# VH-VL binders against p38851r773to978, part 24

Target 1, 206 residues: p38851r773to978
Amino acid sequence: EAWCYFQDNFKVGSKTLFHVLFGDKSQVFPSSLFLCKKGSNLNNNSYWERIRRAKEDASCQFELCRKLQFQLNRTSNFIKDLLWLKDDNDNFKLVLQQRVTKIKQGYYFEVEEGPIIVKFPLCHPLLLRVRFIIAECITSQGESLKKCDLAILYDFNYVESIDKLNTKVEKLWLFERIHLNWALRYCKLEHSEINRKTREYLKKFN
Below, E stands for the ipSAE of ESMFold2; O stands for the ipSAE of OpenDDE; V2 stands for 0.75 times the mean of E and O plus 0.25 times the DockQ between their complexes.

## First folded at step 9 (VH-VL; framework fv_felzartamab)

Design g4 (at its last fold request DockQ between E and O 0.53; V2 from the best seeds 0.00; counts 0 for: pae E 9.3 > 2)
Fold by OpenDDE, look of step 9:
Structure g4 (fold): chain C 206 residues (1-206), chain A 119 residues (1-119), chain B 107 residues (1-107)
Amino acid sequence: as target 1 above (206 residues)
Amino acid sequence: QVQLVESGGGLVQPGGSLRLSCAASGFTFSRYYMNWVRQAPGKGLEWVSGISGSGDYTYYADSVKGRFTISRDNSKNTLYLQMNSLRAEDTAVYYCARSDWLEWGMDVWGQGTLVTVSS
Amino acid sequence: DIELTQPPSVSVAPGQTARISCSGDNIGSYYVYWYQQKPGQAPVLVIYDDSDRPSGIPERFSGSNSGNTATLTISGTQAEDEADYYCQVWDSSSDHVFGGGTKLTVL
């Protein structure tokens, strides 16, 4: 198991940042994803949909869910088949789910992405998940200043080696440790691209 | 022009059934969360039911749960509300209204259709 | 579950400022939406996200939301502004929640 997190400050409100990252007009996803083939016409995202959580039915809690579709920039040999779709032109695309799991309306968002399961020869598959948190500094005190000009983005990246039962593997082989390092690099590159595109969009938006 | 037009309202006896329709035009119907909101005569607005853009997820107010069924046909740009086991308290003007997934206000409303439940 | 409370009626003279309150526990943590409804007509969204106006809504309409009270303000109130006004929030437990409505009378 490995994990890493990143944080960045943006001189916009939390809701604005959320729009930039996850809004309908946003181009951040899926193009910022490391495994995404840049410029592919297969790259797309669906509209968000409200979903009631089954385990929280008593509280009637909702989350938002959307699907990211993108063409892979890697061979299919290292991606678990259940995440793959083949189009009529023999192009392979991955469908990735994003979920807004927590919402404090307009000033706090938690978005979960994944998992992506990556295969390596002679190794247990890696399961990659990302949690995005968009918050304002004062949200922790339960107060909302929706016109605040500072939002914080957190990227929490989780990488787990899993067995055939999707159970975490505790002891890793030498090569598996190498692949963990690869995964961490993956996370860093993806974060950098997300950050770059976000800031680029903000410049355009303002 | 963005427009919603309700139909199907009328007089029905208690215990009866009625199916409302809402025809959408002028926008990408499948993008929007659709709502039914009702207003009893001389009363305020009450949310009744909602359905996600794809139609895969439906939600109901407690007052109508188990009796009403919301659905949509995106190929026809139409929203439906099947109302069963109608009660006198269900008497109201029924509005369809769209909500964006991020801006959860209802920015487009139909003109409503009157449902009267009476013996 | 959040409950929204509005005064049943508010009166204002033409040209004066009308203020309609919407009270709810920690309503300031929500985005509030305001709807105008004239007799025999469907509601019209006049304020979204506490203070933003949809296209076509006059600038005299404004909104604020803080603490336990959201307020719809109509400056320079005109006769045509006479209507029922409803506040509304989205809550993860209750979905769309409306206030009881306020009848605004322009004297």
Scores: ipSAE 0.453, ipTM 0.797, lowest interface PAE 1.0, mean pLDDT 88
Fold by ESMFold2-Fast, scan of step 13:
Structure g4 (fold): chain C 206 residues (1-206), chain A 119 residues (1-119), chain B 107 residues (1-107)
Amino acid sequence: as target 1 above (206 residues)
Amino acid sequence: QVQLVESGGGLVQPGGSLRLSCAASGFTFSRYYMNWVRQAPGKGLEWVSGISGSGDYTYYADSVKGRFTISRDNSKNTLYLQMNSLRAEDTAVYYCARSDWLEWGMDVWGQGTLVTVSS
Amino acid sequence: DIELTQPPSVSVAPGQTARISCSGDNIGSYYVYWYQQKPGQAPVLVIYDDSDRPSGIPERFSGSNSGNTATLTISGTQAEDEADYYCQVWDSSSDHVFGGGTKLTVL
């Protein structure tokens, strides 16, 4: 798929991200943005269905994250380092690997269920919703622009309803915006209208 | 610690029905895609069916479409396979298997339950 | 529409290197999984994503995947490695596809 190739060019591979943040393949917090098949066959309806299944699992984790009231304070320096060390080629892989010790030193929250420990990065509901919008935009391919546009606006309104937001959330949105812009390009949703609405919302944080 | 235990296999006449169960423990069952994989006597592995963590998405091998139904009860940590219109060719050991986090392979397997379809 | 072909059997002496192939059209573009099955037992995952080992799998197990052939390599093969080995890929049209299996005989 074009989106797997484009994501690889952004150097944000699924194995690299999950290996650094979660440590192994047994972690069940998938991100549709980071699911990528090595090479591609055109017309993969089953592949897109698996992205939708990953979204279902993330939805369950979203409810748990909401109940546990995760905070972003401990991850803010990690996110700050990603923003300030990012080059023009979006070299996320190198920056993420350089910061693995921050995650190990408590920039994550552990949920223990019997013998299983699932590590979540300290999360905000907003980050999970942006990933869901990205998954929907990637899978839309032939759907109307209106559906993707409404999903984006819906989650931006949700963010605003939580907004006593500060510079740390702005920085997290910058990272998610890069991934969202990539997904919009893949979906051929580089429509000026959708990009304009996204930019207009982000102006609230300038 | 992580365990899958199958049950419900047995001898059945052609055209009959069986319901297999798989009891899961040691992990958050609702977060994993689950599979049924079978193996006929002296033969290789054949994927039969899969189901998403929520139970909303189900998939089947062409050989069993319309005859088998996969389901799950996340409140009981149990996976099911309802097998109808059984044929001699369905004779196999049926394994319950958990998908890895990418859902491309299977990292935990049960010990299997034998289904024999004969007159 | 991918089909995976494995040799039905491979024989090696103890301490020698065993190589089990899994051939498929453009298999190098897929991530390959390898399972070990001993008589009367369930399969055990020994390699995932072409070359990675799960925790608890000995370092003598390794994998590679390029072009039309994936290979499971067992260095310094031990008697306990005698088993059937299956390769597997996920394909969008065929879902989970297994190879026919290879019986590894040690001595």
Scores: ipSAE 0.000, ipTM 0.446, lowest interface PAE 17.4, mean pLDDT 62
Fold by ESMFold2, look of step 9:
Structure g4 (fold): chain C 206 residues (1-206), chain A 119 residues (1-119), chain B 107 residues (1-107)
Amino acid sequence: as target 1 above (206 residues)
Amino acid sequence: QVQLVESGGGLVQPGGSLRLSCAASGFTFSRYYMNWVRQAPGKGLEWVSGISGSGDYTYYADSVKGRFTISRDNSKNTLYLQMNSLRAEDTAVYYCARSDWLEWGMDVWGQGTLVTVSS
Amino acid sequence: DIELTQPPSVSVAPGQTARISCSGDNIGSYYVYWYQQKPGQAPVLVIYDDSDRPSGIPERFSGSNSGNTATLTISGTQAEDEADYYCQVWDSSSDHVFGGGTKLTVL
């Protein structure tokens, strides 16, 4: 199992940063380097729906879910058809789900993205999950500093098959290790683009 | 120009029915959670019902559950409130309100429509 | 679960600072919204997310929220600020919860 972690700070409150990243007008994910084909027309039909989840996670008072659609990007030669939007056989699209899995009022958000399945030649399928964590900086007295941190955690697991996502491959082949390093490099580029777009949008906020 | 315009209010007998409409313009209606909020004469604001942008999820205050039905028609940019089994305590001005994008606050309000329930 | 309590009225002289409180158990863990309603008119959002102003709202409006009390503050109060003011939070069990409202009178 491999993972990587990026952390950035921003001089805004956590709800503002959440809006910039995950709002319906966000420019961050339509510009994704990892998920967008160079020169493609982006197709993003996202929406947030509120779902109450009190019985499953009392710390998460509700779940917001949306789906993002992308034309295939720089990794398109490895992504399998099962990631396509249901009922769409006319073009290649990647459907990516984002789910708000935890909210603490005024100071904390967790968003899970994925899973994304990448298939390299002669390798087991590579499962990618992304977690975004927004945490507000507060004083010891509980007062907001109007500053927050964004953490992005990329988690990779090779799995035995696409139908058995809970069956992880523990011993990697040489080519699987090589491809994992390439995937980690692209995550660095994706993080850099997310950070750049977020800061651009924040300059235009208000 | 972002605008919400309510209609369909009026006088009705107890036990009667009434359907309110809210016409939306100036924004992408289908992307916004929508609310009905009411205000009895001389009283404060009370949230009544809400509906997700897609219309798949609906929510009601306990005081109106089973009697009121919220709905929307995204092709007509219109929000509805079907009110059945009306009671005197339902007398109020009914406002249509658009949620902010996190759905915690309400950033655009209509002018309201008066519903009076009396014999 | 949360209930919001506001004083029924507040009076200030022109130019003075008005403070309207909104009390609730652990309200500091919520984002608080404030609405202004003038007689015969629809509510207007004046403060969102505890302390932020929408475009077009005068800078004399400010807000704070900590512990069990949120406060709307109007500095240099003007006659046109005379209105009813409501606080509001969102709660997963009760959905949108409003305070009872405060009538601000500018004498």
Scores: ipSAE 0.123, ipTM 0.655, lowest interface PAE 5.6, mean pLDDT 80
ESMFold2 (binder alone), look of step 9: mean pLDDT 93; pTM 0.943
ESMFold2, look of step 10: ipSAE 0.026; ipTM 0.591
ESMFold2 (binder alone), look of step 10: mean pLDDT 93; pTM 0.945
OpenDDE, look of step 10: ipSAE 0.335; ipTM 0.772
ESMFold2, fold request of step 11: ipSAE 0.007, 0.007, 0.007; ipTM 0.543, 0.536, 0.539
ESMFold2 (binder alone), fold request of step 11: mean pLDDT 94, 94, 93; pTM 0.951, 0.954, 0.942
OpenDDE, fold request of step 11: ipSAE 0.437, 0.410, 0.390; ipTM 0.795, 0.787, 0.781

Design g5 (at its last look DockQ between E and O 0.12; V2 from the best seeds 0.00; counts 0 for: pae E 12.5 > 2, placed apart)
Fold by OpenDDE, look of step 9:
Structure g5 (fold): chain C 206 residues (1-206), chain A 119 residues (1-119), chain B 107 residues (1-107)
Amino acid sequence: as target 1 above (206 residues)
Amino acid sequence: QVQLVESGGGLVQPGGSLRLSCAASGFTFSRYYMNWVRQAPGKGLEWVSYISSSGGYTYYADSVKGRFTISRDNSKNTLYLQMNSLRAEDTAVYYCARSDWFEYGMDVWGQGTLVTVSS
Amino acid sequence: DIELTQPPSVSVAPGQTARISCSGDNIGSYYVYWYQQKPGQAPVLVIYDDSDRPSGIPERFSGSNSGNTATLTISGTQAEDEADYYCQVWDSDSDHVFGGGTKLTVL
């Protein structure tokens, strides 16, 4: 396995940043995704659905879930079949889930994305997951910093090799390690694109 | 014009049933969570139920859980509330209201329909 | 579960500033919504996200939220502002939570 994280600061409130990234009007997803074909008419996101959390959490008893639909910019041979759908015109699209897994109302958000399973010849598939964290400093007894307009975005990327049972593979051969490194590079590219689109959107928003 | 119009209210006996409808117009109905909020005569607002945009998820106040069923038909731009086993304490004006989790509270309300539960 | 407490009534003279409080434990961590309800009418959203106004709401309406108290402020109160006002939050445990409402009387 491998993982990496990225951090960026934005001079907006956490809710605003969340809205820019994950709001209904946001165009950040799925177009910022590495595997997404840019400009495709198949690219869209669904509305968020509120789902009760399986295990109660003091901070959040519900999750929000939406689906990202997009056309792949690469052949379908590298993606697990379960993630593929065909439209009425026999176009292939990928459906990816995003989940808001934690909410502290208005100032803290956690969003889970994935998994995406990427297949390589003669290698175990790679499972890709991303966790986004949007945080803002607040005080419970004083004036909230909601108006401070400073939010931090964390991108935590997880890459795991899995077997047919979706079990983590502990030991990888040399060729698999190469692919793992490529996956980490892809994560960085996605982060960069997310950041770029986010900032572009903020310029329009303000 | 964005509008919600409730219907179906009336007088019903305790233990009876009633089905409310809320017709939406002027906006993309399927985008919004829809809510039922009621107000007993001379009392405050009480949330009753809401349904997700797709209708896949429904939630209820404890006071109505097991008795009321919220549903929607996005093809008809209509929200429903099936009320069973009605009680006197269910007497209220019932409002439908749209909400967006991220952007607004309940920003559009209907004018309400009166439900009276009495012997 | 968060509980929201509002004063039952507030009185203000025309042209004066009305302040309606909504108290709750750590309410400052929530986004608060305010609704105006005039007699015989449906509620109208007047403040969302603590302090933002929907289009069509007069600028004399403003909101704030910090600590344990959210406040709806009506500057230059007019006779037409006489109504019941409700605060509301979204809570993961209780979903929609309303305050008890405050009757604003313009003297």
Scores: ipSAE 0.012, ipTM 0.586, lowest interface PAE 8.6, mean pLDDT 85
Fold by ESMFold2, look of step 9:
Structure g5 (fold): chain C 206 residues (1-206), chain A 119 residues (1-119), chain B 107 residues (1-107)
Amino acid sequence: as target 1 above (206 residues)
Amino acid sequence: QVQLVESGGGLVQPGGSLRLSCAASGFTFSRYYMNWVRQAPGKGLEWVSYISSSGGYTYYADSVKGRFTISRDNSKNTLYLQMNSLRAEDTAVYYCARSDWFEYGMDVWGQGTLVTVSS
Amino acid sequence: DIELTQPPSVSVAPGQTARISCSGDNIGSYYVYWYQQKPGQAPVLVIYDDSDRPSGIPERFSGSNSGNTATLTISGTQAEDEADYYCQVWDSDSDHVFGGGTKLTVL
């Protein structure tokens, strides 16, 4: 399986960065997504909705979920006919879920995104997931430095079939190895767009 | 003064259909999850379905999947339950209830509407 | 899916303490909710998140939850507390699960 990891530092507290990325008025998503056709009037977000968690995660009071809706960017990637999801056949509209899975005292946030399933010719389905981690920089005494890190982990897994998403493919075919280069391009370009839009939006706050 | 009022119950033959409504007032309806819970005569509570505050997530008990459809219209402050292919075991009082997103409890219930499925 | 088991009935003298159990496999990992239902009426939430009381619920109602058992406790039980009581959890698979109910009788 393939993964990409990126980390960026910001001169704001973690709560501010969380608001900029995921807040009700944020416009970082869905337009920063690699697959998103920028500027489409079909691009929108649902409100965040609460999802119940079991009590074993004592560091988080709740889990929030929202849906990102966006139009597929067919002209900039060759997978437009290969990406099968529930969509509007006239517009190839995609829906992608984000979930706030962890919050610790306002210094730490985790958001999970996905999955998306992509099927290339002669390949097993490719499962794509993203995890965002925001962590505030603090002293050993617990004082905030008013700085935080954003870590983004992109995870790509080939699965046996669409009906067997909990199985992983141990032996990759040649074409599957070639398409992992596509996954690397996905990671680099999407990270760059998220980082750029986030920093632009932060200028409005300071 | 928060209120939920169900309507649309009645007598239906097996295989028939009914549409239940729940009118909400006194609170911001679009901020709450909504539930249907039923109670057969002399029996306990059975959760039927719930819908997220935006309507984007729906969940059903196995006993009603494929036959019942929950929906909401936030512009009309109204929750719905479309009940198709009704069976005798669906006979119950149907309650609508709201859930707070932080507390997960059903803190406000309607009075219930009786659905009777018999020949 | 978790299954919740309650005793069918509990009897208590007025002024004494009633305890209504709700048993489930590892129920302590869930937040538990308790509902009171009087005959011919809709249920009323009396405990949320294991042990918290909604506004307007008397302090004599309390709750606990650990291991495989959650408990609703009513201290100084009064005649108006006579009702059916249900426990409820939200399963991690997004299903709500109710216990079978317990009839509390105050004699």
Scores: ipSAE 0.007, ipTM 0.458, lowest interface PAE 12.5, mean pLDDT 80
ESMFold2 (binder alone), look of step 9: mean pLDDT 92; pTM 0.944

Design g6 (at its last look DockQ between E and O 0.43; V2 from the best seeds 0.00; counts 0 for: pae E 7.7 > 2)
Fold by OpenDDE, look of step 9:
Structure g6 (fold): chain C 206 residues (1-206), chain A 119 residues (1-119), chain B 107 residues (1-107)
Amino acid sequence: as target 1 above (206 residues)
Amino acid sequence: QVQLVESGGGLVQPGGSLRLSCAASGFTFSRYYMNWVRQAPGKGLEWVSVISYSGGYTYYADSVKGRFTISRDNSKNTLYLQMNSLRAEDTAVYYCARSDWFEYGMDVWGQGTLVTVSS
Amino acid sequence: DIELTQPPSVSVAPGQTARISCSGDNIGDYYVYWYQQKPGQAPVLVIYDDSDRPSGIPERFSGSNSGNTATLTISGTQAEDEADYYCQVWDSSSDHVFGGGTKLTVL
């Protein structure tokens, strides 16, 4: 198991940042994903659909779920078959799920992405998950700083080696450790691309 | 022109049923959540129900839960409200309105259709 | 569940500033929407996200939201602004929640 997180500040409100990253008009996903073939006409995202939560949360009574569809920039042999679909032209695409798991109206968002299961020869598969957190400062008196135009984005990346039962593998051999490190590198690349596209969009938005 | 047009309102007896329709035009219907909001004569606005883009999620106000059913046909650009077990307190002008979770609240409203529940 | 309270009525002379309040516990944590409803007409969104105006809404309409009170402000109130005004928020447990509405009379 390995994990890493990144954070960036943006000179916009949290809601605006959420729109830039996850809004209906946003183009950040799936094009920012490492495995996504850039420029593919198969790349798209669905609209957010409300889904009932298994357990009630005071902060959010439901979750939002959407699907990211994209063409892989690599061969299908490295991705678990469950995530693959064929289009009408026999093109392979990956479908990835994003979920808004927590909402504090106007100033806090949590979005979970994944998992992606990556296969390597002679190794246990890697399960990749990401949690995005968009936060905004509020006063102790409950006054939101909505107009301060300062939001913080956190992306927590989780990489786990899993067995055939989707159980975490505790001890990894040498090649597995190498691939784990590569996965963390990929996470960093995705973060960089997300950040770049976000800032690019903000320049256009302002 | 973006437009919503409600229909199906009328007079019905208590315990009766009525089905409202809302025809959408001038925009991509499937890109919006759709809501029903009602207003009793001389009273304020009361949210009734919402349906997600594809209809996979529906939610109702407690006052109508179990009696009303919201649905949509995106191929027909139409929103529906099936009202069963109607009560006198359900008497109201019923509006359909679009929303999108993120922006603009309920930015487009129909002109409403009157539902009168009376013996 | 959040409850929104509005004054039943507000009166203002033409050209003066009208202020309509919408009170609720920690309403400042919510984005507030305001709707205008003229007699016999459907509601019209006039403010979204506390203070933003949709296209076509006059600049004399403005909104603010902090603490426990959101406020719709109409500067230079005109006769045509006479209407009912409703505040609204979205809550995860109750979805859309409306205030009781305020009748604005232009004297």
Scores: ipSAE 0.340, ipTM 0.781, lowest interface PAE 1.6, mean pLDDT 88
Fold by ESMFold2, look of step 9:
Structure g6 (fold): chain C 206 residues (1-206), chain A 119 residues (1-119), chain B 107 residues (1-107)
Amino acid sequence: as target 1 above (206 residues)
Amino acid sequence: QVQLVESGGGLVQPGGSLRLSCAASGFTFSRYYMNWVRQAPGKGLEWVSVISYSGGYTYYADSVKGRFTISRDNSKNTLYLQMNSLRAEDTAVYYCARSDWFEYGMDVWGQGTLVTVSS
Amino acid sequence: DIELTQPPSVSVAPGQTARISCSGDNIGDYYVYWYQQKPGQAPVLVIYDDSDRPSGIPERFSGSNSGNTATLTISGTQAEDEADYYCQVWDSSSDHVFGGGTKLTVL
């Protein structure tokens, strides 16, 4: 199992940052997805809906769910290696689920994204999960400082291969290391785009 | 001009039914959560029910669960409240209000429609 | 299940500062909304997200929220501010929760 972690600070409250990144009217997050072919007619602008069944967790203030649909960006060699990401109607269309949780204490927003299973030739499938945590800075009296932190955790897990008998273990591990390094590079690029576009958006309104 | 207009209020006997409507104009109705809030004569505000953008999520105050049904028709820009098994304590002015609940609260309200449940 | 408690009445002299409290267990963990309702009218949102004003609301309206108490503050109170004021939060178990309301009297 492998992971990477990014943290950025912003001079806005957590609700504002949530809406900039994930709001129904925002374009910042969809345009920052590293797998998304920008400008495709298959890209949906989805809206948040409450989860129908009430949760037992008393610390949870609300939960919302949405689906993002987008066409894969096929222009890179990494995307060519993702040929296994298919559905019955379109070889390169993905649906990604996001779920946001607002915590009554300690956290302001947590967004869970995925999982996505990515398959490479001659490698174990790679499972990707993402968590976004937006935490507001408050005084000892509980007043907002209008500052918050964004943390992004990318979590990778190779799942067991069903064709293990026809592949030597050390060779499979080497290919998986190479593709894991490429996945980490793409996560760094996605983080960079998120950070850049968020700051550009915030500057336009000063 | 953003506007909400309620209709369908009136006098009803206990145990009776009414259907309230709320017509929306001046905004994209399908992009907002919609609420019903009531106010008994001389009393404060009491939230009644909410419905999500698509209608996939609905929720009700305990006092009306099982008796009231909220619905919406996004093609007609209309919110509804079906009220069954009405009781005297349901007597109130009923407001519809839009929310995006983590941006502006309930930022647009209708004028209200009076429901009176006779004894 | 959070419950919001407001004083039934607050009186203030014209030009002075009015403070209307809204008490609830750990209300500082919630975003608080304030509504003004004049007689015979629908409520009007005057404060959202604890302290922010919608367009068209005078800057004399302000809000704060910490610990167990949220406060609506009206500086330089005018006769036209005489109204009922309601605080409100959103909660996953109760949805929109209103306080009982506070009658502000300018005398």
Scores: ipSAE 0.034, ipTM 0.612, lowest interface PAE 7.7, mean pLDDT 78
ESMFold2 (binder alone), look of step 9: mean pLDDT 92; pTM 0.937

